# Designs tried in a protein design chat: miniprotein binders against q96jn8r1131to1294. Part 178

Target 1, 164 residues: q96jn8r1131to1294
Amino acid sequence: TLEFLENHGKNILLSNGNRTATRVASYNQGIVVINQPLVPQLLVQVRIDFLNRQWTSSLVLGVITCAPERLNFPASACALKRAAWLLRGRGVFHNGLKICEKFGPNLDTCPEGTILGLRLDSSGGLHLHVNGVDQGVAVPDVPQPCHALVDLYGQCEQVTIVNP
Below, E stands for the ipSAE of ESMFold2; O stands for the ipSAE of OpenDDE; V2 stands for 0.75 times the mean of E and O plus 0.25 times the DockQ between their complexes.

## First folded at step 15 (miniprotein)

Design W86 (at its last look DockQ between E and O 0.79; V2 from the best seeds 0.83)
Fold by OpenDDE base, look of step 15:
Structure W86 (fold): chain B 164 residues (1-164), chain A 83 residues (1-83)
Amino acid sequence: as target 1 above (164 residues)
Amino acid sequence: SKEEDLFKEAEEFAKLALEMLERGDYMYAAEYYLLAAEEALEAGNPELAFEYARKAIELAKLTGNEEFLEEAEELLEKIKEEL
């Protein structure tokens, strides 16, 4: 079953069999990683459960290619400077640097209830899904194995892994 | 060179910080300036690191994140040792 790993940001509280992540303090230190690596055709989805309008920005979604079990997470995903491909706002980032200005919908404006998904295709392309709709390839060739990562940042205070 | 690459990364983070400022996102702006400061310091440019760190601290104070503020201030002190 898909769950968040126990190794997570220090402001995260896991619940619901580790399928729900809640950031319980501040606006950062909210990185979580899903236990099973992304393999081709596996769709991993999270639902935005709660947004706190006190903050700006929202969750970051992406993948890491390093072993997540012992990873020392930075305060935010933007500080992941190796083995990381991230979707933030409408941008795509690789190892902290922006590699694409505009891709898909703006993650910062997704409302509560939005279901966001990641899927690798057979060619290693990383796809973003929004409410079940494939938004296309965000990253064309992602090294494997990789793990889905969610940064509960800013407004996003709670997400839950949901089945496709 | 490694230092040159680090310097370039510092500048890129600073650019990202500025982009965040333009949209009023002080949280990410602070974080990117801190990253810029770290890279600049490692690049052997403590003067530039100092500038970025100060900006990070200033913005951090606006966010109310005490833990982050402490981290930024610790970096500033480290930078001062290299000046």
Scores: ipSAE 0.881, ipTM 0.939, lowest interface PAE 0.6, mean pLDDT 96
Fold by ESMFold2, look of step 15:
Structure W86 (fold): chain B 164 residues (1-164), chain A 83 residues (1-83)
Amino acid sequence: as target 1 above (164 residues)
Amino acid sequence: SKEEDLFKEAEEFAKLALEMLERGDYMYAAEYYLLAAEEALEAGNPELAFEYARKAIELAKLTGNEEFLEEAEELLEKIKEEL
């Protein structure tokens, strides 16, 4: 059963059997990680439950390849300068720096109820799914093992892990 | 060299800060300027690090995030020791 790890950003409250993460303060300190590494055929999905549209930017999705159980997370995923591939807005970032300007939809405009998914293909490509639809390969060669990450940043105040 | 790479990364973070500033995202802009300051200091350019840290502090004051502001002010003090 997929859950968010108990090691998470300090503004996160876990509930619903650790399948729901809520950012309860500020705009950052909202990093959560899924408790199992991605493997081929595993689709990790989260639903956006609650947004606060006063902020400009919203959640970040991605993967880290370092072990997450005892990692000291930065305040925001943008400060992950090693072993991280992230999707923010329409950009793809590697170790904090942008490597692609436009991929998939703009995550900053996804409404409440949107279901976002991450999976690896058999070649190590990282795929984004939006409402069940594969958006293609965001990152072609992600090292394994890697771990799915969500940063409940800005607009995004709550997400829930859902079954595919 | 490592110093050249760190300097280039500092410039890339500063560019990201400007992109976020243009979008009106002052939280990300401040965070990216702080990252740029850290990289510039590690690259051995404390004058540039000072400029980036000052920008991060200015933006952080607009956001009201006291914890981030304290972090940025501490970095600025560290940078001043190397000017």
Scores: ipSAE 0.797, ipTM 0.903, lowest interface PAE 0.9, mean pLDDT 93
ESMFold2 (binder alone), look of step 15: mean pLDDT 89; pTM 0.885

Design W87 (at its last look DockQ between E and O 0.82; V2 from the best seeds 0.81)
Fold by ESMFold2, look of step 15:
Structure W87 (fold): chain B 164 residues (1-164), chain A 83 residues (1-83)
Amino acid sequence: as target 1 above (164 residues)
Amino acid sequence: SKEEDLFKEAEEFAKLALEMLERGDWMYAAEYYLLAAEEALEAGNPELAFEYARKAIELAKKSGNEEFLEEAEELLEKIKEEL
């Protein structure tokens, strides 16, 4: 079963059998990682449970291609300068640098209840799903193995892993 | 060269910091300036790294994140040793 790893950002509290992550302080230190690597046909989905609109930016979604169990997480996913492909706002980032200005919806405007999904296609392309709708390929050839990552940043204070 | 690439990355992070400032996101702006400072220091430009680290610290104070501020001040201490 899909769970968040016990190795996570220091402001995270895991609950609900490690399927729910809550950021309990500040606006950052909220990185969580799914405990199984992505494989073709695996859809990892999280529901946005709680948002605090006093902040400007919201969650980051993406993948890391290094082993996550002993990784020392930075304060925020934007500081992942290796082995990381991230979606923030409408941008796609590789190792901290923007490589695409516009992909999919603006994650900073997704409301509570939005279900966001990540999967690999058979060619290693990373797909974003929004409320069950495939948004297309964000990253055409992600190295494997990789793990799904969520950064509960700013607005985003809680997410829960949900089944497809 | 590697130093030229690191300088270019520092400049890209500083550009991202300015983008976040335009949006009023002091927190991301501080984080991007800290990244810019790290890259500038690794590139062998401690004067530029100092400038970026000071910006990160100023913005971190506005955000109220004491733990991030401590991280930024630690980097500034390291940079000062190479000025």
Scores: ipSAE 0.759, ipTM 0.883, lowest interface PAE 0.9, mean pLDDT 92
Fold by OpenDDE base, look of step 15:
Structure W87 (fold): chain B 164 residues (1-164), chain A 83 residues (1-83)
Amino acid sequence: as target 1 above (164 residues)
Amino acid sequence: SKEEDLFKEAEEFAKLALEMLERGDWMYAAEYYLLAAEEALEAGNPELAFEYARKAIELAKKSGNEEFLEEAEELLEKIKEEL
């Protein structure tokens, strides 16, 4: 089953069989990683459960290609300087650098209830899904194995892994 | 060179910080300035690092995130040692 790993950001509290992550303090230290590596055609989805509008920005989605069990997470995903491909706002980032300005919908404006998904295609392309709609390839040729990462940042205070 | 690359990364993070500020996102701006400061320091430019760190601290004080503020202040102290 898909669950968040016990190795997570300091402000995260896991519940619901580790399928729900809640950031319980501040606006950062909210990185979580899904236990099963992404394999082709596996759709991993999370639902935005709760937004705290006192903050700005929202969750970051992406993948890491390093071993997540022993990763020392920084305060936010923007500080991941290696082995990381991230979707934030409308941008795509690789190892901290912006590699695409505009991709898909703005993650910062997704309302509660939005279901966001990540999927690798047979060519290693990382797809973003929004409410079941494939937004296309966000990152081509992602190294494998990789794990889906969610940064509960800013407004996003709770997400839950949901089945397709 | 490695230092040159680090310097470039510092500048890139600073640019990202400014971009965040333009969008009213002071939280990310603070974090990017901190990253910029770290890279600048490692690049051997403590003066620039100092500037970035100060900006990070200024913005961090708005959040109430004591852990982040402490981290930024610790970096500032390290930078001062190199000035």
Scores: ipSAE 0.841, ipTM 0.925, lowest interface PAE 0.6, mean pLDDT 95
ESMFold2 (binder alone), look of step 15: mean pLDDT 88; pTM 0.875

Design W88 (at its last look DockQ between E and O 0.91; V2 from the best seeds 0.79)
Fold by OpenDDE base, look of step 15:
Structure W88 (fold): chain B 164 residues (1-164), chain A 83 residues (1-83)
Amino acid sequence: as target 1 above (164 residues)
Amino acid sequence: SKEEDLFKEAEEFAKLALEMLERGDLMYAAEYYLLAAEEALEAGNPELAFEYARKAIELAKKSGNEEFLEEAEELLEKIKEEL
């Protein structure tokens, strides 16, 4: 069963069998990691449940290749300087640095109810899915094993893991 | 060299900070300047680190994040030891 790990950002409260993550304070400290590593053809999806328009920006979605159980999470995903590939806005980031300016839809403008998915293809390419539509390869060759990561940042205050 | 790479990373983080400022996102801007300061310090450039840290602190105050402000100020003190 897919669920968020108990090792998470300080402002996160897990519920619904650890399938729902809610950031209950401030705009940061909201990183969560999904327990099962991504394997080829496994589609992992989260739904944006609630957006707080008080803040700017929104969730960050990506993968980490380090052991998530021992990870000391920074306040935000942008500070992950090791073993991290992240999607934020329309950009793709690796270890904090931007490696692609424009990819897929702007995650900062995804409305509540949007379902975002990550999937590895047989070649190790990381795909983004938006509402069931494959947006293409965001990262061409991701080391395995890797775990899906969500940073509930800014506007994004709640997400839930959903089945395909 | 490792030092050169760290310096380049510092500059990249500073660029990201500016991008965030352009869209009015003080939160990320502060965070990126802090990252830039850390990298600049590791690169052996405490003067540049000091500049970035000050910017981070300024923006942290504007954003109202006390925890982040404390972190930035602690880094600033470490930087001062290298000046």
Scores: ipSAE 0.718, ipTM 0.891, lowest interface PAE 0.7, mean pLDDT 95
Fold by ESMFold2, look of step 15:
Structure W88 (fold): chain B 164 residues (1-164), chain A 83 residues (1-83)
Amino acid sequence: as target 1 above (164 residues)
Amino acid sequence: SKEEDLFKEAEEFAKLALEMLERGDLMYAAEYYLLAAEEALEAGNPELAFEYARKAIELAKKSGNEEFLEEAEELLEKIKEEL
């Protein structure tokens, strides 16, 4: 089943059978990765459980295309300069650089209870889902294999993997 | 060339840093300036790298993130060796 990988940011505590990730210190060092690569039609969903609105920015959601089990994660996902496609705020980023100014909702304003999902379509396009609603293709041709990643940054203090 | 591409990427990270400053996110601003400094140094422009690293340090001091500040100061010292 889907779980967060044991290799994660140093400020993360895993619980609930490794389906819940909590950032227990500071504002960063909160990268987690789903333990199974995305395949066409697999929907990975996380619920935002707790936010601290005193921070400006919130979680980052996306994929990495390198093997995650022994990867040394940077403090923040924005420093992933290789093998990464990320959604932050309203932007889409590839290897740290913005490639789209506006896609989907602003992740920095998503409230507690929001369910965010990632899946690949049959053409390798990466789709974002928000509360069960497909937002369309964020990235048209993601290399495979890739793994879903969440950076519990700033506002975001806890997420839980939920079933569709 | 590869150096021209790295220089353009450094400029893009600096633009991201400015966007974060406008939003009031000092920590992302500092992180993006440090990335800009790293790219500028790799591009063979240690003078620009120095400018970006100093900006990252000043923002890190304002935000109080001591771990990041130590990382940024270490990069600044490496950049000085190339000046």
Scores: ipSAE 0.776, ipTM 0.893, lowest interface PAE 0.9, mean pLDDT 92
ESMFold2 (binder alone), look of step 15: mean pLDDT 89; pTM 0.887

Design W89 (at its last look DockQ between E and O 0.92; V2 from the best seeds 0.71)
Fold by ESMFold2, look of step 15:
Structure W89 (fold): chain B 164 residues (1-164), chain A 83 residues (1-83)
Amino acid sequence: as target 1 above (164 residues)
Amino acid sequence: SKEEDLFKEAEEFAKLALEMLERGDPMYAAEYYLLAAEEALEAGNPELAFEYARKAIELAKKSGNEEFLEEAEELLEKIKEEL
């Protein structure tokens, strides 16, 4: 079953059989990674459970292509300068730098209850799903293996892995 | 060269910091300025790194995040060694 790895940001508390991640302090230190790599036909979905509107920006969603089990995570996903492809706001980022200004919906405005999904297509393209709706290819030809990552940044204080 | 690439990345991080300021997120802006400072220092431009680190510190002071501020001040002291 899909779970968050025990190796995670220092402000994260895992619960619900490691399927729920809560950021319990501050605004950052909230990186979590799913416990198995993405493979074609695997859909990883998380539900936004709790938002705190004190903060302006919200979660980051994406993949890393290095082994996550013993990785030393930075405070925020924006500092992942290697092996990372991330969606933040409307943008797509590679290794910390923006490569697409506007891809899909603005992640900073997704309300509680939104279900966000990641999957690889047969060509290695990374797809974003929002409430069951495929938003298209965010990142073409992602190197494999890759691992789904969520940064519970700012507004986003809790997410739960849900079955597709 | 590697230094030219690092300098360009530093400029891109500074641009991202400005975007976050325009969005009204000074803490994200501070994080991007700190990244810009790190890249500028590695690029061999400690004067530019100093300017970026100072901006990160100024923004972080407004938010009261002591842990980030300590990190940013440590980088600033390292930069001063190369000025």
Scores: ipSAE 0.767, ipTM 0.890, lowest interface PAE 1.0, mean pLDDT 92
Fold by OpenDDE base, look of step 15:
Parts: sequence; C-alpha cells; structure tokens
Structure W89 (fold): chain B 164 residues (1-164), chain A 83 residues (1-83)
Amino acid sequence: as target 1 above (164 residues)
Amino acid sequence: SKEEDLFKEAEEFAKLALEMLERGDPMYAAEYYLLAAEEALEAGNPELAFEYARKAIELAKKSGNEEFLEEAEELLEKIKEEL
C-alpha cells in the first residue's frame, strides 16, 4: 500500500491512513515522501486536494535517492542539495540547480483535482503524468532505488495518494 | 576547482531568487538568497555571501517570517566572522 512516510516536514499532518498530507501551517515545511520506492512500471499518483490562494507558487514533485526514513527535511525542496530530482513550475532541478527550463505543464497553475503521477520506465527514465496523460521523460536516468517526493509548498496545502 | 563550482552555484541560486521575485514570491526568493549566501561563504567569498544574506534578511523582514529571519541572521553573523 502506498502511503506517506511518518518522517515528513514539520508542518505536515497525515490522515486517511497516511494517504493524505495536509500542510497546516505557514507556506513551507511541507515535504513528504512516499513509502515504497519507485520501480519500473509503478505509477505513483497524487491529487491536489486544496489550494490556498494566500500564497504563491505550488507543489514540487520529484524523487530522492537517499534513505527517506532518516532524512532531515529542509524547509523547502529547493534546499535539497543531494540525491534529488525535482519538478517545479515548468522546470526540472537536480540537487537544487535548474537542469531544464521548460518541461510539461506548469505545476504552479495546476488546479485542484489535478492528478500528478510519477513513473519509471525500463530505462530509468522518470515520467510525469498529468491527469493520466504521460507528459514524457522529465529525467532520463534516475538512480534506483528512489522514492517519490512531494513538497506541499505555497498554494498547495493538501494532496492525497490515489490509485491509477 | 571546488571553490569555483561553489561560486557558480551561488550565482545560480541568486538567479533563481530573482526569478522568484519576478513571479511574486519573496519568501522563496529569500530562501534562494540564503542558499546563495551559504554557497558563497563556502566558496571563500564572504563579501558576496554577506550581500546575499542581507537580501535574504530584507525579504524575510518584509514577509514577517520570524523563524526564517532568525536563521538568516545567524548565517549573517557567521559571515561577518569571515570578513
């Protein structure tokens, strides 16, 4: 069963059998990691449940290749300086730095109800899915094992893991 | 060199900070400036680190984020020791 790990950002409250993450304070400290590592053909999806227009920006989606159970999460995903591949806005980031300027839809403008997915292909390519549509390879070769990460940042205050 | 790489990273973080300002996210910008300051300090450029840290603090004050402000000010004090 896919769940968020108990090790998470300090502003996160887990519910619904740890399938729902809610950021209950401020705009940051909202990083969560999904318990099972990504393996080829496993589609992991989260739904944006609630957006708070008080803030700017939105969720960050990606993967980490370090042990998530012992990770000391920074306030925001942008401060992950190792073992991190992230999608933010339309950009792709590796260890904090931008490696691709434009990829897929703008995550900052995804409305509530949007379902975002991550999937590894057989070649280690990390795919982004949006509402069930494969947007292509965001990262061509991701080390394994890796875990899906969601940063409930800015507007994004709640997400839920959903089955395909 | 390692220092050169760190310096480049600092500049990249600063660029990202500016991007965040352009889209109206001052706190995200502050976070990037803080990262830039850290990298600049490690690169052996405390003057540049000081500049970035000061920008982070300014943005933090405007946003009223006391927790972040404290962190940024602690870094600033560390930077001052290297000046």
Scores: ipSAE 0.509, ipTM 0.797, lowest interface PAE 1.2, mean pLDDT 93
ESMFold2 (binder alone), look of step 15: mean pLDDT 88; pTM 0.875

Design W90 (at its last look DockQ between E and O 0.79; V2 from the best seeds 0.83)
Fold by OpenDDE base, look of step 15:
Structure W90 (fold): chain B 164 residues (1-164), chain A 83 residues (1-83)
Amino acid sequence: as target 1 above (164 residues)
Amino acid sequence: SKEEDLFKEAEEFAKLALEMLERGDYMYAAEYYLLAAEEALEAGNPELAFEYARKAIELAKKFGNEEFLEEAEELLEKIKEEL
């Protein structure tokens, strides 16, 4: 069963069998990691449950290739400077630096109810799915094993893991 | 060199900060300036680090996050020790 790990950002409260993450304070400290590693053909999806328009920006999606159980999470995913590939807005980031300016839809403007997915293809390419539609390869040749990461940042205050 | 690479990273973070400012995202802007300050300090450029840290703090005052401000101010103090 896909769940968020107990090791998470300070402002996160897990519920619903650890399938729902809620950021209960401020705009940051909201990083969560899904327990099972992302293996080829496994589609991991989260639904944006609630947006708080008091803040700017929104959730970050991506993968980490380090052991998530012992990771000391920074306050924001932007500060992950190793073993991290992230999707934010329309950009793709690797270890904190932007490696692609425009990819897929703008994550900052996804409304509540949007279902976002990550999937590795057989060649190690990381795909973004939006409401069931494959947006293509965001990151080619991602090291394995890796774990899906969600940063409940800014407007995004709650997400839930959903089955395909 | 390592220092050169760190300096380049600092500049990249500063660029990202500016991009965030342009779209009115003060939260990320502050965070990137703080990252830039950290890298600049590690690169052996406390003057530049000081500039970035100040910017981070200035922006951070626009949004309420005491933890972030505390972190930024701690970094600023470390930077001052190397000026």
Scores: ipSAE 0.846, ipTM 0.930, lowest interface PAE 0.6, mean pLDDT 95
Fold by ESMFold2, look of step 15:
Structure W90 (fold): chain B 164 residues (1-164), chain A 83 residues (1-83)
Amino acid sequence: as target 1 above (164 residues)
Amino acid sequence: SKEEDLFKEAEEFAKLALEMLERGDYMYAAEYYLLAAEEALEAGNPELAFEYARKAIELAKKFGNEEFLEEAEELLEKIKEEL
């Protein structure tokens, strides 16, 4: 079963059998990682449960290719300078630097109830799904193994892992 | 070279900071300026690192949190040692 790892950002409280992550303080320190690596047959989906629209930016999605169980998480995913590919707003980032200006929808405007998914295709391409709709390849060749990551940043205060 | 690459990364983080400022994302702007300062210092440009760290601190004082501000102030002190 898919769960968030116990190793997570300092402001995260896990609940619902570790399938729900809540940021309980501040605007950052909200990184969570899914407990299984991505494989082509695995679609990892999270639902946005609660947003605080007083913040400007919202959650970040992505993958890391280093072992997540003992990683010292930075305060925000933007500071992951190694082994990280991230989706923020409409941008795609590799190791903190933008590699694509516009991919998929603007994550900062996704409402509560949005279901966001990540999967690898047979070529190792990373796909974003939004409410079940494949947005295409965000990153063409992600090294494996990799793990899905969510940063409950700013607006995003709670997400829950859901089944496809 | 490694130093040239680090300098380019510092400039890219500073560009990201400016983009976030334009959007009113002052917390991300501060975080990106701090990243830019770290890269500039590693690139051997403490004067540029100092400028970026000051910008991160100014934003953090107004919009950030205590933990971030402490981190930024620590970096600024380290940068001053290399000026």
Scores: ipSAE 0.829, ipTM 0.914, lowest interface PAE 0.8, mean pLDDT 93
ESMFold2 (binder alone), look of step 15: mean pLDDT 88; pTM 0.883

Design W91 (at its last fold request DockQ between E and O 0.88; V2 from the best seeds 0.85)
Fold by OpenDDE base, fold request of step 16:
Structure W91 (fold): chain B 164 residues (1-164), chain A 83 residues (1-83)
Amino acid sequence: as target 1 above (164 residues)
Amino acid sequence: SKEEDLFKEAEEFAKLALEMLERGDYMYAAEYYLLAAEEALEAGNPELAFEYARKAIELAKKYGNEEFLEEAEELLEKIKEEL
């Protein structure tokens, strides 16, 4: 069963059998990690449940290749300077640095109800799915094992893991 | 060298900060300046680190939260020790 780990950002409240993450304060400290590592062809999806327009920017999606159970999460995913591949806005980031300017739709403008997915292909390429549509390879050759990470940042106040 | 790489990384974070400023994403701008400051400090350039940290703090005061501001100010104090 896919669920968020108990080791999460300070402002996160888990509910619904740890399948729902809610950021209950401020705009940051909202990182969560999905318990099961990504394996080829496993599609992990989260739905944007609520957006708080008080803030700017939105959720970050990606993967980490370090052990998530003991990770000391920074206040935001952009501060992950190792073992991290992230999608934010239209950019792709590796260890904090931008490695791609324009990829897929702008995550900052995804409305509530949007379902975002991550999937590894057989070659280790990390795919982004948006509402069931494969947007292509965001990151090639992602090290395994890796875990899907969601940063409930800025506008993104709640997400829920959903089944494909 | 390691220091040169750290310096380049600091500059890249600063560039990201500027990009965020241009977009109006001020919280991220503050965070990237803080990251730039950290890398500049590690690169052995406390003067540059100071400049980035100052910018981070200025933005944090306006757009950040107390916890982030405290973190930025703590870094600034650390930087000052290296000046």
Scores: ipSAE 0.858, ipTM 0.931, lowest interface PAE 0.6, mean pLDDT 96
Fold by ESMFold2, look of step 15:
Structure W91 (fold): chain B 164 residues (1-164), chain A 83 residues (1-83)
Amino acid sequence: as target 1 above (164 residues)
Amino acid sequence: SKEEDLFKEAEEFAKLALEMLERGDYMYAAEYYLLAAEEALEAGNPELAFEYARKAIELAKKYGNEEFLEEAEELLEKIKEEL
């Protein structure tokens, strides 16, 4: 079963059998990682449960290729300068730097209830799904093994892993 | 060279900081300026790193959290050692 790892950002509380992550303080320190590496055709989905529009930007989604169990996470995913491919807003980022200006919807405007999914295809392409709709390949060749990551940044205060 | 590559990455982080400023996201702007400062320092340009770190601190004092401000001020002190 898919769960968030016990190794997570300092402001995260896990609940619901470690399938729900809540950021309980501030705007950062909210990185969580899925406990199993992605394999082709595994669809990892999270639902946005709670947003606080006090902040301007919202969650980040992506993958890391380092083993996450003992990784020292930075305060925010934007500071992952190695082994990371991330989706933020409409941009795709590799190791902190933007590699694509516009991919999929703007994550900063996704409302509560949105279900966001990450999947590898058989060629290692990373796909974003939004409410069941495949947005295409965000990153064409992600090294394996990799783990799905969510940064409950800014607006995003809670997400829950949901079944496909 | 490696120095030129690191300097270019510092500039890219500074461009991201400016993008975030335009959008009114001052916390992300501060974070990107801090990243720019780190890269500039590693590139051997502590004067540029100092300027970026000062920008990050200014934004953090007004908009950020205490932990980020402490991190930014610690980097600034490290940069000063290289000036």
Scores: ipSAE 0.815, ipTM 0.905, lowest interface PAE 0.9, mean pLDDT 92
ESMFold2 (binder alone), look of step 15: mean pLDDT 88; pTM 0.886
OpenDDE base, look of step 15: ipSAE 0.856; ipTM 0.929
ESMFold2, fold request of step 16: ipSAE 0.808, 0.814, 0.779; ipTM 0.902, 0.903, 0.897
ESMFold2 (binder alone), fold request of step 16: mean pLDDT 89, 89, 89; pTM 0.894, 0.892, 0.893
OpenDDE base, fold request of step 16: ipSAE 0.854, 0.852; ipTM 0.929, 0.929

Design W92 (at its last look DockQ between E and O 0.90; V2 from the best seeds 0.00; counts 0 for: sugar tag NES 65)
Fold by ESMFold2, look of step 15:
Formats: C-alpha cells, structure tokens, sequence
Structure W92 (fold): chain B 164 residues (1-164), chain A 83 residues (1-83)
C-alpha cells in the first residue's frame, strides 16, 4: 500500500495511515515522498483536499532519483538542486532550473478535489494525470529508480493518496 | 569554470525571483533570491550575494515566515564574514 514516508518536511503532519499529509504551519516545509519507487504499471495519485487561497502558488509534483529515506529536505522543492524533476504551475523544472515553460494544466489553479497522478512509461517518460486523464510526457527520460514527491506548497495544505 | 557555472546559476535564480515578483508571488520570489544569494556566495561573489540576501530578507519579513527569515539571516551573517 502506498504511503508517505516518515521522512518529510518539518511542517507536515501525517495521518490516515500515512496516506494523508497536512501542512500545519506557514506556506512551505511541506515536502512528502511516496514510499515506493515508480514503475510503468504504478500510478501514484493524490487528491487535493484543502486549499488556503491566502497564498498564490500551489503544490508541486515531481520525482527524485536519490534515496528518499536519507534526503535532507530543503524548505521547498524549488531548492532541490540535484536529482529532481518537478512540475510547478505550468512549468517543468530540473534541479531547480526551468526546462519547459508550459506543460499540461496550471497546477496553481487546480481546485480542491482534483486528483493528480504520476507514472513512468516504458521509456522512462514521466506522465502527469489530471482527474484520470493522461496529460502526456512531461519529462522524457527520468533515471530509475525514482520516487514521487509532493510539495504541499502555498495554497495546498492537505493531500491524500488515493487508489487508482 | 566552476565559478562561472555557479555565477550563471545565481543569475538564473535571480531572473526567476524577478519573474515571481512580477506575478506577485512573493513567496517564490523570496526563495529564489535566497538561492541566488547562496550560489553567488559559492561563486566567490559576496557583494552580489549580499544584495540577493537583503532582497530575500525584505520579502521574508513581509511574509511573516519566521523559519525562512532565520535561514536568510544566517546566510546574511555568513556572507558578511566574506565581505
């Protein structure tokens, strides 16, 4: 069963059998990682449970290719300068720098109830799913093993892992 | 060279910070200025690092994020030792 790792951002409280992550303070320190690496048949999905419109940006999705149990998380995923590919807003970022201006929908505008998914295809391409609909390849060749990461940033204060 | 690469990264983060400011995203603007300051310091440019760190601190105060502000102040202290 998919769960968030006990190693997570400092402002995260895990609940619901470690399937729900809540950011309980501020707007950052909200990084969580899924406890199993991605493989082509595995779709990792999270539902946005709670948004605080006080902030302007929202959650970040992505993958890391380093061992997640020993990662010292920065305050925000944007500071992951190694082994990270991230989807933020409409952009794609690699190791903190933007590599694509526009891919898929704007994550900053996804409402509560949106289900966001990540999976690898057989070529190592990273796919985003939105409410069950494949948005295509965000990153064409992600090294394996990699783990799905969610940064409960800004507006996003709670997400829950849901089964496909 | 390594210093030239670090300096280029600092400039890229500063550009991202400015983009976030133009969008009114002060949270990311502060975070990108802090990253720019870190890279500028590692590139051996403490004067530039100081300017970026000041910008990050200014934004952090407006945002009320005490944890981030403490991190930015610690970086500023380190930068001042290199000036």
Amino acid sequence: as target 1 above (164 residues)
Amino acid sequence: SKEEDLFKEAEEFAKLALEMLERGDYMYAAEYYLLAAEEALEAGNPELAFEYARKAIELAKKLGNESFLEEAKELLKKIKEEL
Scores: ipSAE 0.695, ipTM 0.857, lowest interface PAE 1.3, mean pLDDT 92
Fold by OpenDDE base, look of step 15:
Structure W92 (fold): chain B 164 residues (1-164), chain A 83 residues (1-83)
Amino acid sequence: as target 1 above (164 residues)
Amino acid sequence: SKEEDLFKEAEEFAKLALEMLERGDYMYAAEYYLLAAEEALEAGNPELAFEYARKAIELAKKLGNESFLEEAKELLKKIKEEL
């Protein structure tokens, strides 16, 4: 069963069998990691449940290749300087550096109810899914094992893991 | 060298901070300035680190993020030790 790990950002409250993450304070410290590693053809999806328009920006999606159980999470995903591939806005980041300016839809403008997914293909390419539509390979040749990461940042205050 | 690479990373984070400022994203701007400060300090440039840390602190204050503010202040203390 897919669920968020108990090791998470300090502003996160887990509920619904650890399938729902809620950021309960400020706009950061909202990183969560899904328990099962991404394996080829496993589609992991989260739904944006609630947006707080008091803030700017929104959630970050990505993967980490380090062990998540004991990871000390920084305030935001942008501060992950190793073993991290992230999708933020329309950009793709690797270890804090921008490696792609424009990819897929702008995550910052996804409305509530949007379902975002991550999937590895057989070649190790990381795919973004938006409402069930494959947006293509965001990151080629991602090292395995890796875990899906969600940063409940800015406007995004709640997400829930949903089944495909 | 390692220090040179760290310095370059500091500059890159600072550039990202500025980019965020230009689009009104003060939250990420603050965080990138803090990252820039950390890298600058590690690169052996406490003066530059100090500059970035101050910017992060100012933004943190405006944002009302006390937790982040404290984190930035702690870094500032470390920076001052190297000045």
Scores: ipSAE 0.822, ipTM 0.917, lowest interface PAE 0.6, mean pLDDT 95
ESMFold2 (binder alone), look of step 15: mean pLDDT 90; pTM 0.903

